VHH binders against MAM domain-containing protein 2 (MAMDC2). Designs and how they scored, part 18

Target 1, 162 residues: MAM domain-containing protein 2 (MAMDC2), of Homo sapiens (Human) (q7z304r168to329)
Amino acid sequence: IECDFEENHLCGFVNRWNPNVNWFVGGGSIRNVHSILPQDHTFKSELGHYMYVDSVYVKHFQEVAQLISPLTTAPMAGCLSFYYQIQQGNDNVFSLYTRDVAGLYEEIWKADRPGNAAWNLAEVEFSAPYPMEVIFEVAFNGPKGGYVALDDISFSPVHCQN
Below, E stands for the ipSAE of ESMFold2; O stands for the ipSAE of OpenDDE; V2 stands for 0.75 times the mean of E and O plus 0.25 times the DockQ between their complexes.

## First folded at step 19 (VHH; framework vhh_5c3l_4)

Design N2 (from c7 with Y101T S102E; at its last look DockQ between E and O 0.05; V2 from the best seeds 0.00; counts 0 for: pae E 18.3 > 2, placed apart)
Fold by ESMFold2, look of step 19:
Formats: C-alpha cells, structure tokens, sequence
Structure N2 (fold): chain B 162 residues (1-162), chain A 121 residues (1-121)
C-alpha cells in the first residue's frame, strides 16, 4: 500500500463512484481551472502528481469521496504514513478507515486541523493481520468546502514515531 | 434482503424529547449515507437530516436546526435521530432511508415502514 502517484496510475487504488465528487490525479497536465491546487509533494514541482478532491462540484446532497486501497496480501503491522493538504478556512472531514473481508469498518485516523498551503505529514499505526482495505474518505458539507490533496502514501514495519 | 426498521416514536408533550432508532440489515450499512425523512399529515415528504457514511458531516432542514441531532453507530448498524424541544409541527411519520449509492445488488431509495411521532398537549 505505497503510492507516489507518479506512474499515471492510482497504484491499485480505486474511487467509490459518486456523481459529483471523486478523487482525481492533480499536477502535471491535469488541472482544475476553477480551483487553486497545491504543488506536488513528491517532486515539489508543478510537474509532479498527487491525488485531490475538490468541493466545487458538490450540489444538493452531502458528498463523500472515497479512495480505496487494494486488499492487503500478507500480514503486516507498522506505520502507514502520507502527506496531505486541506484548504484553510473551509470545513471538510478527512478520515482514514480500514475494512476487512468480513465487513468490519473502523476509523483509524482523522485530520484534526484545517490545512494550509504546506503539506502535512500523517503517521498512523496500522495493523493488518488478515486481508483488509485502507480507505481515504473526504466528506464535504457543500460546494465551498475547498479541497483535500493526498500524496506519498508509504508503509514502514516500525512503530510510528509520533 | 435489505431491511430498515424504525423505532422510538410515540406521543410526547410539546417541549419533550424522543430518540428515534433505525436498525439496518441485509447490506453493508457503513457504505451508505443515510437520511431521516418525515411526512406530516396532508403534506409531502420532507428531508429532515442527512449523515455521511462516516458520520463526519450532517445536514439539517431549517425547521429542525438546533433541536435535532442525527448520528450513527456503524458497529451496530443503527441510525439515530435525537429530537429535542419538540413542537406540534414535528408531528409526522419518520422514515429512515438510504441515500443514493449505485453499484450494489439491491436498488436505491430504500426506506423503512416509518415510526409515528405525535406532539400534542
């Protein structure tokens, strides 16, 4: 479950379809002309890539965008880390869940501060003793909720430092 | 088979409180945004409140803001509506419903049979 989003693929991650709001690849030649988007974290340049979701197209009902990892293939435990940005001044909820093949759905992390233009590091204790999915979820309350961006998902078999 | 069952309705004095529950079965509850809708006598359906899959975002009709609180417990497959400071105009049948999510083997627009809430002196 590692992805820097630079190979024009989602590294096996998939969107759960939503008619208005989904995760997209940002940076490089892929732009949203109606919203300001961050500089890529992996290369710290306009040519790098990241994933984002933008509230601009939210219409009449609460919109939830989900980015879902491939199912894990081997037992693992350690630290799941990633970089994120949340546009300051607009509320949205950015959360991380696990879901196993038996349907157990658990929140393992939630962003607790409005973002800024800089990338923030998240480090999350992660244990997958059996196959499970990791789900990045953003909920918006309306079209003025700003954006959330995600880059540099990685896993380390060592306990989180923070 | 999808099942939604509301409970917790009844007769309440103005200013009183009730908590409605909706038990869900036959689908993965945590994958669905949920809604409470109501139908007052002689009126059409009104969306009272919506809640995201995680419970992180909620919306409320203007008529209930500050008085009603929607919540969910994904571990128990249960949706809740806490109703405080009830008024006679809150009298209605209350339904829980799935919000639209396509790609599953059942249809959308599922709702329960409803529970009656009556607010009168």
Amino acid sequence: as target 1 above (162 residues)
Amino acid sequence: QVQLQESGGGLVQPGGSLRLSCAASGFTFSNYAMSWVRQAPGKGLEVVSDISTSGGYTTYADSVKGRFTISRDNAKNTLYLQMNSLKPEDTAVYYCATLRTEGYDWGFDYRGPGTQVTVSS
Scores: ipSAE 0.000, ipTM 0.121, lowest interface PAE 18.3, mean pLDDT 70
Fold by OpenDDE, look of step 19:
Structure N2 (fold): chain B 162 residues (1-162), chain A 121 residues (1-121)
Amino acid sequence: as target 1 above (162 residues)
Amino acid sequence: QVQLQESGGGLVQPGGSLRLSCAASGFTFSNYAMSWVRQAPGKGLEVVSDISTSGGYTTYADSVKGRFTISRDNAKNTLYLQMNSLKPEDTAVYYCATLRTEGYDWGFDYRGPGTQVTVSS
């Protein structure tokens, strides 16, 4: 589930397809004509890559964009970390879920701070005693726009530091 | 514009009943399988019940089988959840969602803001 999104395979992360809004690869030669998107966190350059959703592509309220990891292949427990940005002033809700093969979702994290144009570090206690997916979800619950960006997912088999 | 709006939630005593409604607009409601999902405090998002486009096929979580009934009125663009014999553990925010199947995976394209259901003596 670790990923810096610098490889074409995107570590096996995939969208649950939405007809209107999905997670896209940002950075590199890719430019968004409607938003000023950030530089990637990995290299702090225009050539680096990250994932993002942009509400400019949203056509309807209450749409959900989900980026889904491959299933975990071994039991694991520890601290899942990632960097994220939420454009200030939007109504987007950014959450992290686990989903097991039985289809049970568990919200293990939700962004609770006002958005800003800086990369923020999230540290989340994560446990996967059996195969499960990690799902990054953005819910568009209001009319205000903005982007959510995600980069540099990492895992450490120790508890998160506070 | 696609919109889902839940209603009918509230505070009830154990053993009580509620009927949730979900008003759908902005899309062809009858073309979508629908779900009720819920999130209890400190817990994950649980699929409560699913219903096919025609309403001919329904599923229920084990925890609600025999107590909850999902239904739909495609002519009214409305999804329903009849909840009987409510228990404190049914306390949650209940969401209406469009169900999307991708292989063996279930997902949602759209989800409403939710309605609070509280079961307490």
Scores: ipSAE 0.005, ipTM 0.223, lowest interface PAE 11.0, mean pLDDT 87
ESMFold2 (binder alone), look of step 19: mean pLDDT 83; pTM 0.836

Design N3 (from c7c with Y101W Y110H; at its last look DockQ between E and O 0.01; V2 from the best seeds 0.00; counts 0 for: pae E 13.2 > 2, placed apart)
Fold by OpenDDE, look of step 19:
Structure N3 (fold): chain B 162 residues (1-162), chain A 121 residues (1-121)
Amino acid sequence: as target 1 above (162 residues)
Amino acid sequence: QVQLQESGGGLVQPGGSLRLSCAASGFTFSNYAMSWVRQAPGKGLEVVSAISTSGGYTYYADSVKGRFTISRDNAKNTLYLQMNSLKPEDTAVYYCATLRWSGYDWGFDHRGPGTQVTVSS
């Protein structure tokens, strides 16, 4: 589930299909005319990549964009960390879920700070004793405009320090 | 208004060559990675080639490697596709499009109306 989104395979992360809003690869040579997107966290340059959702494509409230990891392949427990941005002024809700093969869907994290144009570190206690996928979800509760960005997912087999 | 307009398609014999052009307007062309995509009869859209904003990175589908060359002129807001050694299986409508990867499928913010390329003896 670790990923810096610098490889084409995106570490196996995929979107759940949505006709309106999806996670896209940002950075590199890909630009967005609708939003001023950030530089990636990994390289902090125009050459690096990250994932982002742009709410400009929202057509109705309450729809969601989900970025889904591959299933975990070994038991794991520890601290899942990632960097994220929520553009100032948007009313989008950014959350992290787990889902197991039985369909149990559980929220394990939600962004609770005001949006800003800086990369924020999230640290989440994560346990997957059996195969699970993690889902980065953006729910759109406001008008069009604004992005959510995600980068540098990492895992440590120790408890979160913060 | 964003506009993309392909040109240069036509009918050619196998082994022939074509050069496609795409004229872009209504947006900052140099800020977009661009691609050529094609759709053959009964098939879905296929990304044939892609090029970064600066042209420093190029992508080619395995089926066209060594035969097609993508290029761009940001000063002219124009994308090109040089197609050599054309094969019947290259027959398709060719589109120029802005390009981004969604993690689910190829995404295109904008795409032209397309130009028909037919390779037949």
Scores: ipSAE 0.005, ipTM 0.245, lowest interface PAE 11.3, mean pLDDT 87
Fold by ESMFold2, look of step 19:
Structure N3 (fold): chain B 162 residues (1-162), chain A 121 residues (1-121)
Amino acid sequence: as target 1 above (162 residues)
Amino acid sequence: QVQLQESGGGLVQPGGSLRLSCAASGFTFSNYAMSWVRQAPGKGLEVVSAISTSGGYTYYADSVKGRFTISRDNAKNTLYLQMNSLKPEDTAVYYCATLRWSGYDWGFDHRGPGTQVTVSS
């Protein structure tokens, strides 16, 4: 479930395919349709890598992009942390879910700050007593909702220290 | 403890107007896209309208486009639906709901108990 997205590596994360909206690799020498994306958190430069999703591809109200972890293989509990950026003025919904093997979703985190131009640290108490997926999800409200970027996903077996 | 409470429904003659309100509490209202959903007698749920977190984008079902206006006041934690030129087919229970994509379909994390709108002579 850990990933810094460098070397075009997705660490086993996959998109749940959508014809209009998916997570993509940004930064580095990789260019995309939208040029206003943030600097990479890891290297603080345009040359570092991160994952992003942008509303410019949205054609329908509340289209969602999901980035899905591999299924967990052992019980774990602790702090899931990651850096994210929501474009200033963004009104999309950025959430973190778990999905168990029975297909039940549970929201374990939702962004509650207004969008800004800075990378923000999220620390989420995370418990996976059974195999489950972790899902980073953005729900878009239209093509002008801006972007969400994600970098430096990590897990610690101790409680969050915020 | 999410709470959504609709109000403003009632009996109206065809061609009339109503303004529905939804008071929200127990969560950060400005972080949620919101919708009005209705259920006519003997029918399934229909998403009537939806609005983004800031109000910058709106959706209307074709059946109400041009007649209904969704809005929100994030400072007052309130969602509104202005309903003009009402028709008998608008008769339904109207629910205020938070929007969520649940994996395969659009769904609602929370919805209120609803308010009855009846359009008849």
Scores: ipSAE 0.000, ipTM 0.200, lowest interface PAE 13.2, mean pLDDT 73
ESMFold2 (binder alone), look of step 19: mean pLDDT 84; pTM 0.846

Design N4 (from c7c with Y101H S102E; at its last look DockQ between E and O 0.11; V2 from the best seeds 0.00; counts 0 for: pae E 6.4 > 2, placed apart)
Fold by ESMFold2, look of step 19:
Structure N4 (fold): chain B 162 residues (1-162), chain A 121 residues (1-121)
Amino acid sequence: as target 1 above (162 residues)
Amino acid sequence: QVQLQESGGGLVQPGGSLRLSCAASGFTFSNYAMSWVRQAPGKGLEVVSAISTSGGYTYYADSVKGRFTISRDNAKNTLYLQMNSLKPEDTAVYYCATLRHEGYDWGFDYRGPGTQVTVSS
């Protein structure tokens, strides 16, 4: 569940393949929107790493990119935390879901539209009494939806402090 | 809990107009892109129209483009569909739903019970 995305490692997280939008490893303060799929290998170790998704090739209304955790291996309950950044003023939706083995999606968190592009901390009460996946999802309405960045996913077995 | 309730359906003659409404409660309406989805008798679901969270982007199926107008009022938690120049092939149950596209098919988080629209003489 936990991942800081260092050393070009995704901690078992995978994209649900989408022909138009997928999550990529990024680094530094600049976004490489002109690259079709390549990672920026030069900057990731020097500036830290994060995951991001960009709307530039979106073709469908409410098209989603999904970053999916491995199935949980034991029951767990507590606080799932992560940092995220949403490009200010763009019409995208960033949500967190769980998916159980019966295929049920449940939204457990959705970003409010923040008024700035700063990194924001999210703390989400998380319960997995059965094996389930955690899914970070961004929905775009077109190629001008901007980007979302995600970093420092962690879990604590105590309730969120908020 | 989460509720989506459609209204404004009914019987109308070809060429007529109807305005559908969908009242939302139990969730933060302004955080969801919304859609109208219809199902004609014996047919599958068709996404008729959709609108982004802010209303800044809209989608229309080719079959209704130019005749239907989707809108939303986030202050009233209400989704609308203005249906003009109605045709018999528009006859269907119309559902209010949240919407996403996973690359190959449409998905819905929440959907209402629907309202019947019948276009006939």
Scores: ipSAE 0.038, ipTM 0.452, lowest interface PAE 6.4, mean pLDDT 78
Fold by OpenDDE, look of step 19:
Structure N4 (fold): chain B 162 residues (1-162), chain A 121 residues (1-121)
Amino acid sequence: as target 1 above (162 residues)
Amino acid sequence: QVQLQESGGGLVQPGGSLRLSCAASGFTFSNYAMSWVRQAPGKGLEVVSAISTSGGYTYYADSVKGRFTISRDNAKNTLYLQMNSLKPEDTAVYYCATLRHEGYDWGFDYRGPGTQVTVSS
């Protein structure tokens, strides 16, 4: 589930099908004509990559974009961390879920501060004793749109320090 | 023809309450997210509250959280806004509107003529 999104395979992360809004690769030569997107967190350059969603593509209130990890293949427990950025003034809700093969869907994290123009570190206690997906979800739950960006997912088999 | 008609506005004292209603017709009400927007004198339109098609999710502007409650009755094609603990700054024309995404903001396909809410001692 670790990923810096710098390789084409995107570590196996995939979108849940949505006809309107999906997670896209940002950075590199890819430019959004509608939004001023951030530089990637990995290299802090214009050539680095990250994932992002942009509300400009949303058609419906409370529409959701989900980026889904591959299933975990071994038991794991520790601290899942990632960097994220929510555009200032954004009413979007950014959350992290787990989903097992039985379909149990559980929220394990949600961004709780207003958007800003900086990368934020999230640290989440994560336990997957059996195969699970990690799902990064953005719900477009307000009238103010904008982007949400995600980068540099990492896991440590120790408890989160913060 | 699509019609939205607000009612329930009026003059109240600070701390008072009003309940706005919006009667919808001419379209499939249950297929649209709905919103209450307001325009105060000298200010632009502000989305006060929004509600999903089923009513399962609601949005509130920070300025009205804890005081206003949006609800809908799809069987009656009616949208409601319960406004409690009203403040002078809530004074505005309140509009019922369908909610649709437009660029970086939500737009309104349809909007009623509005109802005046005045909060004054």
Scores: ipSAE 0.037, ipTM 0.412, lowest interface PAE 3.1, mean pLDDT 90
ESMFold2 (binder alone), look of step 19: mean pLDDT 85; pTM 0.854

Design N5 (from c7c with Y101T S102Y; at its last look DockQ between E and O 0.01; V2 from the best seeds 0.00; counts 0 for: pae O 10.1 > 2, grease 24.4 > 24.2, placed apart)
Fold by OpenDDE, look of step 19:
Structure N5 (fold): chain B 162 residues (1-162), chain A 121 residues (1-121)
Amino acid sequence: as target 1 above (162 residues)
Amino acid sequence: QVQLQESGGGLVQPGGSLRLSCAASGFTFSNYAMSWVRQAPGKGLEVVSAISTSGGYTYYADSVKGRFTISRDNAKNTLYLQMNSLKPEDTAVYYCATLRTYGYDWGFDYRGPGTQVTVSS
């Protein structure tokens, strides 16, 4: 589940298809014409990459965009960390879920800070004693506008410091 | 090194047809979903069509449904776009690109230098 999104395989992360809003790879020479997107966290440059969703494509409220990891392949427990950025934080909810093969869907993290257009570090206690996937979800509860960005997912087999 | 090279573009009259090809090399072509994207003068990039790794799933923009057909030959590392009933609004530079997801937007992917398609009477 660790990923810096710098390779085309994106560490196996995929979208749950949505006709309107999906996670896309940002950075490089490709630019979004609708939003001023950030520089990636990995390289702090326009050469690096990250994942982003842009609410400009929302057609109706309560839509969600989900970025889904591959299933974990070995038991793991520790601190899952990632960097995220919310351009406009009042209307979009950014959350992290786990989902197992039985369909149990559990929220393990939710962004609780206002958007500041800066990279923020999230540290989440994570336990996967059996195969499960993590899902980065953005729920759209407001008018169009603003992006959510995600980069540099990492895992440490120790408890989070925060 | 990853390479994508489009061909088959040109000038055609409205109602005409073109067949674009994209030759891929430097990566495992069959492991990637592929797409055709275009950029018209003064407009942003638009995903025109996409196809899954096996070809079992295809996507078309509403503007080209019923007129364009995407296909691939993994043995030849080649992507195709059959364009029929072409319209002036189809005029654009057409790019072949790898694709992770479908939609109205896309980010960084491998793509070719593009081939010009001009539909004009």
Scores: ipSAE 0.006, ipTM 0.277, lowest interface PAE 10.1, mean pLDDT 86
Fold by ESMFold2, look of step 19:
Structure N5 (fold): chain B 162 residues (1-162), chain A 121 residues (1-121)
Amino acid sequence: as target 1 above (162 residues)
Amino acid sequence: QVQLQESGGGLVQPGGSLRLSCAASGFTFSNYAMSWVRQAPGKGLEVVSAISTSGGYTYYADSVKGRFTISRDNAKNTLYLQMNSLKPEDTAVYYCATLRTYGYDWGFDYRGPGTQVTVSS
């Protein structure tokens, strides 16, 4: 379930197909303001691939994109961590679920609505006593919902420090 | 503890109106898209209407468009459904629920015990 998305590597993560909204690999700077163009983000760009999902083609209420991990192969418990960035707009919802082999979903984390546009660290207590998938889900309500970006998914067998 | 409690159901004549309310507690109500889900006698569940976290976006099933209006008040942790021009086929137990979608499938994290709406014919 760990991934830094470097070298075009998705670490086994896949989209659940949706005709209007899916996760894609991105690279380099997230800066989109023209006045900053001469500024060099080289260190981040040299390290930096991430996954993102953009709302531009979203047509319908609560239309979701899901990024799905491979099944876990051995029992594990500890802290799942990741960095995320939300350009908040249009009532987007960003959540993390587990899904077992029987198809049972459990929400294990949800982003708070008041966020900021910088990279945020999430640390989530995670337990997989049997094989399960981890699912990053974003729901958009229309094409002006902005984006969500995700990077540096890692796991530690120690509890989150909170 | 998470709690959703519906109220406002009852018996009404065809063409009449009812307003359902749902009081939420034990979770951050404003972080969830909410829905009304109904189950007619002997039938499966149907998502009747849904509303985004701030209330800026709504969904209505074709069977209720133009007759039902969903709304929410995040300061009071309440969800509402105004039901006008009621028909016998609207007879069902109505549930207040969170809404999540899984591709084309709906789901919910929390659902109340429901309130009965009966439209006599």
Scores: ipSAE 0.296, ipTM 0.597, lowest interface PAE 3.1, mean pLDDT 79
ESMFold2 (binder alone), look of step 19: mean pLDDT 85; pTM 0.865

Design N6 (from c7 with Y101E; at its last look DockQ between E and O 0.01; V2 from the best seeds 0.00; counts 0 for: pae E 16.9 > 2, placed apart)
Fold by OpenDDE, look of step 19:
Structure N6 (fold): chain B 162 residues (1-162), chain A 121 residues (1-121)
Amino acid sequence: as target 1 above (162 residues)
Amino acid sequence: QVQLQESGGGLVQPGGSLRLSCAASGFTFSNYAMSWVRQAPGKGLEVVSDISTSGGYTTYADSVKGRFTISRDNAKNTLYLQMNSLKPEDTAVYYCATLRESGYDWGFDYRGPGTQVTVSS
């Protein structure tokens, strides 16, 4: 589930299909005319990549965009960390879920900070004693502008420090 | 308003050629990687070819390699697809789209209404 999103396979992360809003690769030579997107966290350059959703494409209240990891293949427990941005002034809710093979969702993290234009570090206690997916979800409360960005997912088999 | 409009489709015999064009407006064309995608009857959407913003990088589906050529003119806000040696299996509606990469799922910001390409004897 670790990923810096710098490779084409994106570590196997995929979208749950949404007709309006999905997670896309940001950075590189692709520029969005609707939003001022950040530089990636990994390289701090225009050439690096990250994942982002843009609320400019939202048509309905409480639409969600889900980025889904591959199933874990071995038991694991420790600290899952990632960097994220929520553009200031947006009413987007950014959450992290686990989903087991039976389809049971569990929210294990939610962004509580107001949006800003800086990369924020999230550290989440994570336990997967059996195969499950990690799902990054953005729920949209407004259709006008604003991004959520995600980069540099990592895992450590020790408890989170913060 | 963002608009994409495909043209150049039609009916051709096997072995024939067509040149598709896509006129873009309402956005900075040169900032977007572009794709041609197609949908054949009873089949899902298939990416045919991609081109980078500058045009320096192109990709093709295995089924069209050596026969199709994607190109763009950023000064004219136009995307092209030269299709040679057409086969019946190339019959589809062809769409011009702005490419957004998302792993195994390809997304598009915008897509035109499409142009019909029919290859038949």
Scores: ipSAE 0.000, ipTM 0.249, lowest interface PAE 11.8, mean pLDDT 87
Fold by ESMFold2, look of step 19:
Structure N6 (fold): chain B 162 residues (1-162), chain A 121 residues (1-121)
Amino acid sequence: as target 1 above (162 residues)
Amino acid sequence: QVQLQESGGGLVQPGGSLRLSCAASGFTFSNYAMSWVRQAPGKGLEVVSDISTSGGYTTYADSVKGRFTISRDNAKNTLYLQMNSLKPEDTAVYYCATLRESGYDWGFDYRGPGTQVTVSS
């Protein structure tokens, strides 16, 4: 479930497509003139890639954008880490969920601070004793919600560092 | 377990007012955009109004603009619909619904059991 988003296959992550709000590939030659987009975390340049969702593309703010991992294939327990950036703090909800094969959906993390236009590290205790999907989800409160960007997803089999 | 319970419906004269409430439990209410939807007798569902997670952004169906006001109190886990200048065509069962979990076929309830609003003389 590790990904730096530099491959067009996106490490098996899929966007849950809908007509109103979706995750997109950012960086490289992709540009969004409506918001200040970050340089990517992995390469720290305009040539690197990340995933993002921006309120300027949202047609109905009740819907959410979801980026979904491949189903885990072996039991895992440890620390799921990723870098994220939020342009405006309280105008959006950025959360991490797990979903098992039976469809059980559970929040395991939520961004707990205002955006600061910098890449922030999140470390989430993660346990998948059976096959699960990891879901990155963004909901916007309105059209001035800015963006959420995601890069450098990794997993370590040890507990998160505090 | 997601639970939504509407209240405040009833019989009202044309031109009157009514305030609907929806009590939410079993989930983090402040994380969900919410909607009021209605179903008139013999008709399909109509979205009446939507409200963002914080309440900062709202939408209304053209038929209710200027007459209905959606609001929420995240501290009380409650969604509201203030209905003014009611008309007979507003007669319907009104449902409170979560919209954050779009695209899933199970999980959170998309609506409560509803409350009847009847506008007649």
Scores: ipSAE 0.000, ipTM 0.113, lowest interface PAE 16.9, mean pLDDT 73
ESMFold2 (binder alone), look of step 19: mean pLDDT 83; pTM 0.842

## First folded at step 21 (VHH; framework vhh_5c3l_4)

Design P1 (from N5 with R100Y Y104S; at its last look DockQ between E and O 0.18; V2 from the best seeds 0.00; counts 0 for: pae E 13.6 > 2, placed apart)
Fold by ESMFold2, look of step 21:
Structure P1 (fold): chain B 162 residues (1-162), chain A 121 residues (1-121)
Amino acid sequence: as target 1 above (162 residues)
Amino acid sequence: QVQLQESGGGLVQPGGSLRLSCAASGFTFSNYAMSWVRQAPGKGLEVVSAISTSGGYTYYADSVKGRFTISRDNAKNTLYLQMNSLKPEDTAVYYCATLYTYGSDWGFDYRGPGTQVTVSS
C-alpha cells in the first residue's frame, strides 16, 4: 500500500484506464526513459517522482481517473497518509475510496481544496478488516479542471493524529 | 527481470490480417494498462491501441478503429492485437508497452524490442 513512486515503480498501483485521463508518472530527471538510453546511476539533479493526472485531454464530458492499490492481504487498521497537490482555481474533486471484493465503493476522504498550490499532507483513518482496494480518484469537469499530484503514500497501524 | 516480447509480425498483402502477441514476464501483468505503439518509417511513435487492466476499457487511434482489436489474457500474461484489413500505411515496427504520459509527453515503463509489420503488394 505504501509507495514513493521512485524509479518509476508504482508499488502495484494501477490505472483504471480512461480514453482521456489517466494517472501518470511525473517529475524526475529520468522522465519517459526508453530502454535504449544509456543508464545513469545519478540523475543530473535530485528530483523525486510522483503520480500526476491532468485534465487537458478531457474531450466532452466529466471524466474520472482512478489509481488503484493492490488488494490488501491481511486485516489492517490505522492511518493512511499521503502528500497531494491540487491546482488552485480549478473544478475537480479529489477523493479516496475503498472497494471490497464485491465491488462496493466507500468514500473515506475528500480533499478540502487548500488555498495554495503547495504539497499538502493528508491523514486518513483506514480500516480493512477484509480484502480491499484503496482508490485515489479525481473527477474533472472538462479540460479546465487542472491537475492533481500524489506522492509518498504510507500506512501506520496507529490512529491518525488529529 | 521484466520482459515484453512481441511476435506475429511479418509481410502481408493489403487487405490481409495479422495477429500480434506480446508475452510478459517479471512483473504483475494484471496490474498494468497495456498498449500497442507503432513507429512507421521516418515518423514518430503513435499509440495504436490501449487496454485497461481488466480489459473493460479499450482505446483505438482513429486510423485503426474498426480494423484492429486489442485484447489481453491476464491468466497467460499475454497482450494481443488482431489487425484486419491491413493497409500500406500500417507498415511499422509495433511495440508492446505499458502506457505512461507526463504532461503533454508520453512514454512507458516497459517496452519490448518490437516486431516488424510490412504491408505491401
Scores: ipSAE 0.000, ipTM 0.137, lowest interface PAE 13.6, mean pLDDT 72
Fold by OpenDDE, look of step 21:
Structure P1 (fold): chain B 162 residues (1-162), chain A 121 residues (1-121)
Amino acid sequence: as target 1 above (162 residues)
Amino acid sequence: QVQLQESGGGLVQPGGSLRLSCAASGFTFSNYAMSWVRQAPGKGLEVVSAISTSGGYTYYADSVKGRFTISRDNAKNTLYLQMNSLKPEDTAVYYCATLYTYGSDWGFDYRGPGTQVTVSS
């Protein structure tokens, strides 16, 4: 579940296809033609990589972009951390969900900060006693919500310390 | 663990048909965009066809448009590729792969061991 998105396999994370809005790999030689995207958090370099979704591709209300992890393979509980950046806070909601094989879908985190052009640290209590996926979800209500970026997912088997 | 296993390859004459299948397990299949990629001798990987999670969107390489059809059965965790009017240039190892987007390019995270397709007289 940990991932810095620097390997081409993206740690098994996959974008759920949406006709309009999708998670893309940012950084490296890829440049977004619509937005000024950040440098990655891992290397603080234009050559590093991260995941992002850009609201410029939104065409309908309540469009959702999902980045889905592989299923967890062993019981785990602790603190899930990741860095994220929200360019603009309007017309987008950035959340983290878990989903088990039975289809139970639960929100375990939602961004509560106004959008800024800086990397923010999220720390989320995470428990997966049986196989689960984590889903990074961005919901859009307009095309002017800017980008959401995600990088450096990590897990610690201890509780979050605020 | 994530597993993909292709089947249905073989030797056929030009103009013949094959149907490839890919059995998926170890992940929520319906959440993944899927693809068929192939590698011909001396060539790199080529995305042949792709399909969205629901099957509502499909992609085909120009070289296979009108001849190949991709489909999926999420209830069976299976991906399919119907290949008609096969040509010698379709000879390759065909892989089933999960799909992610890298800018204007495609990427693959999980991929099966592949199945050989040979088109020859």
Scores: ipSAE 0.007, ipTM 0.245, lowest interface PAE 10.0, mean pLDDT 86
ESMFold2 (binder alone), look of step 21: mean pLDDT 90; pTM 0.903

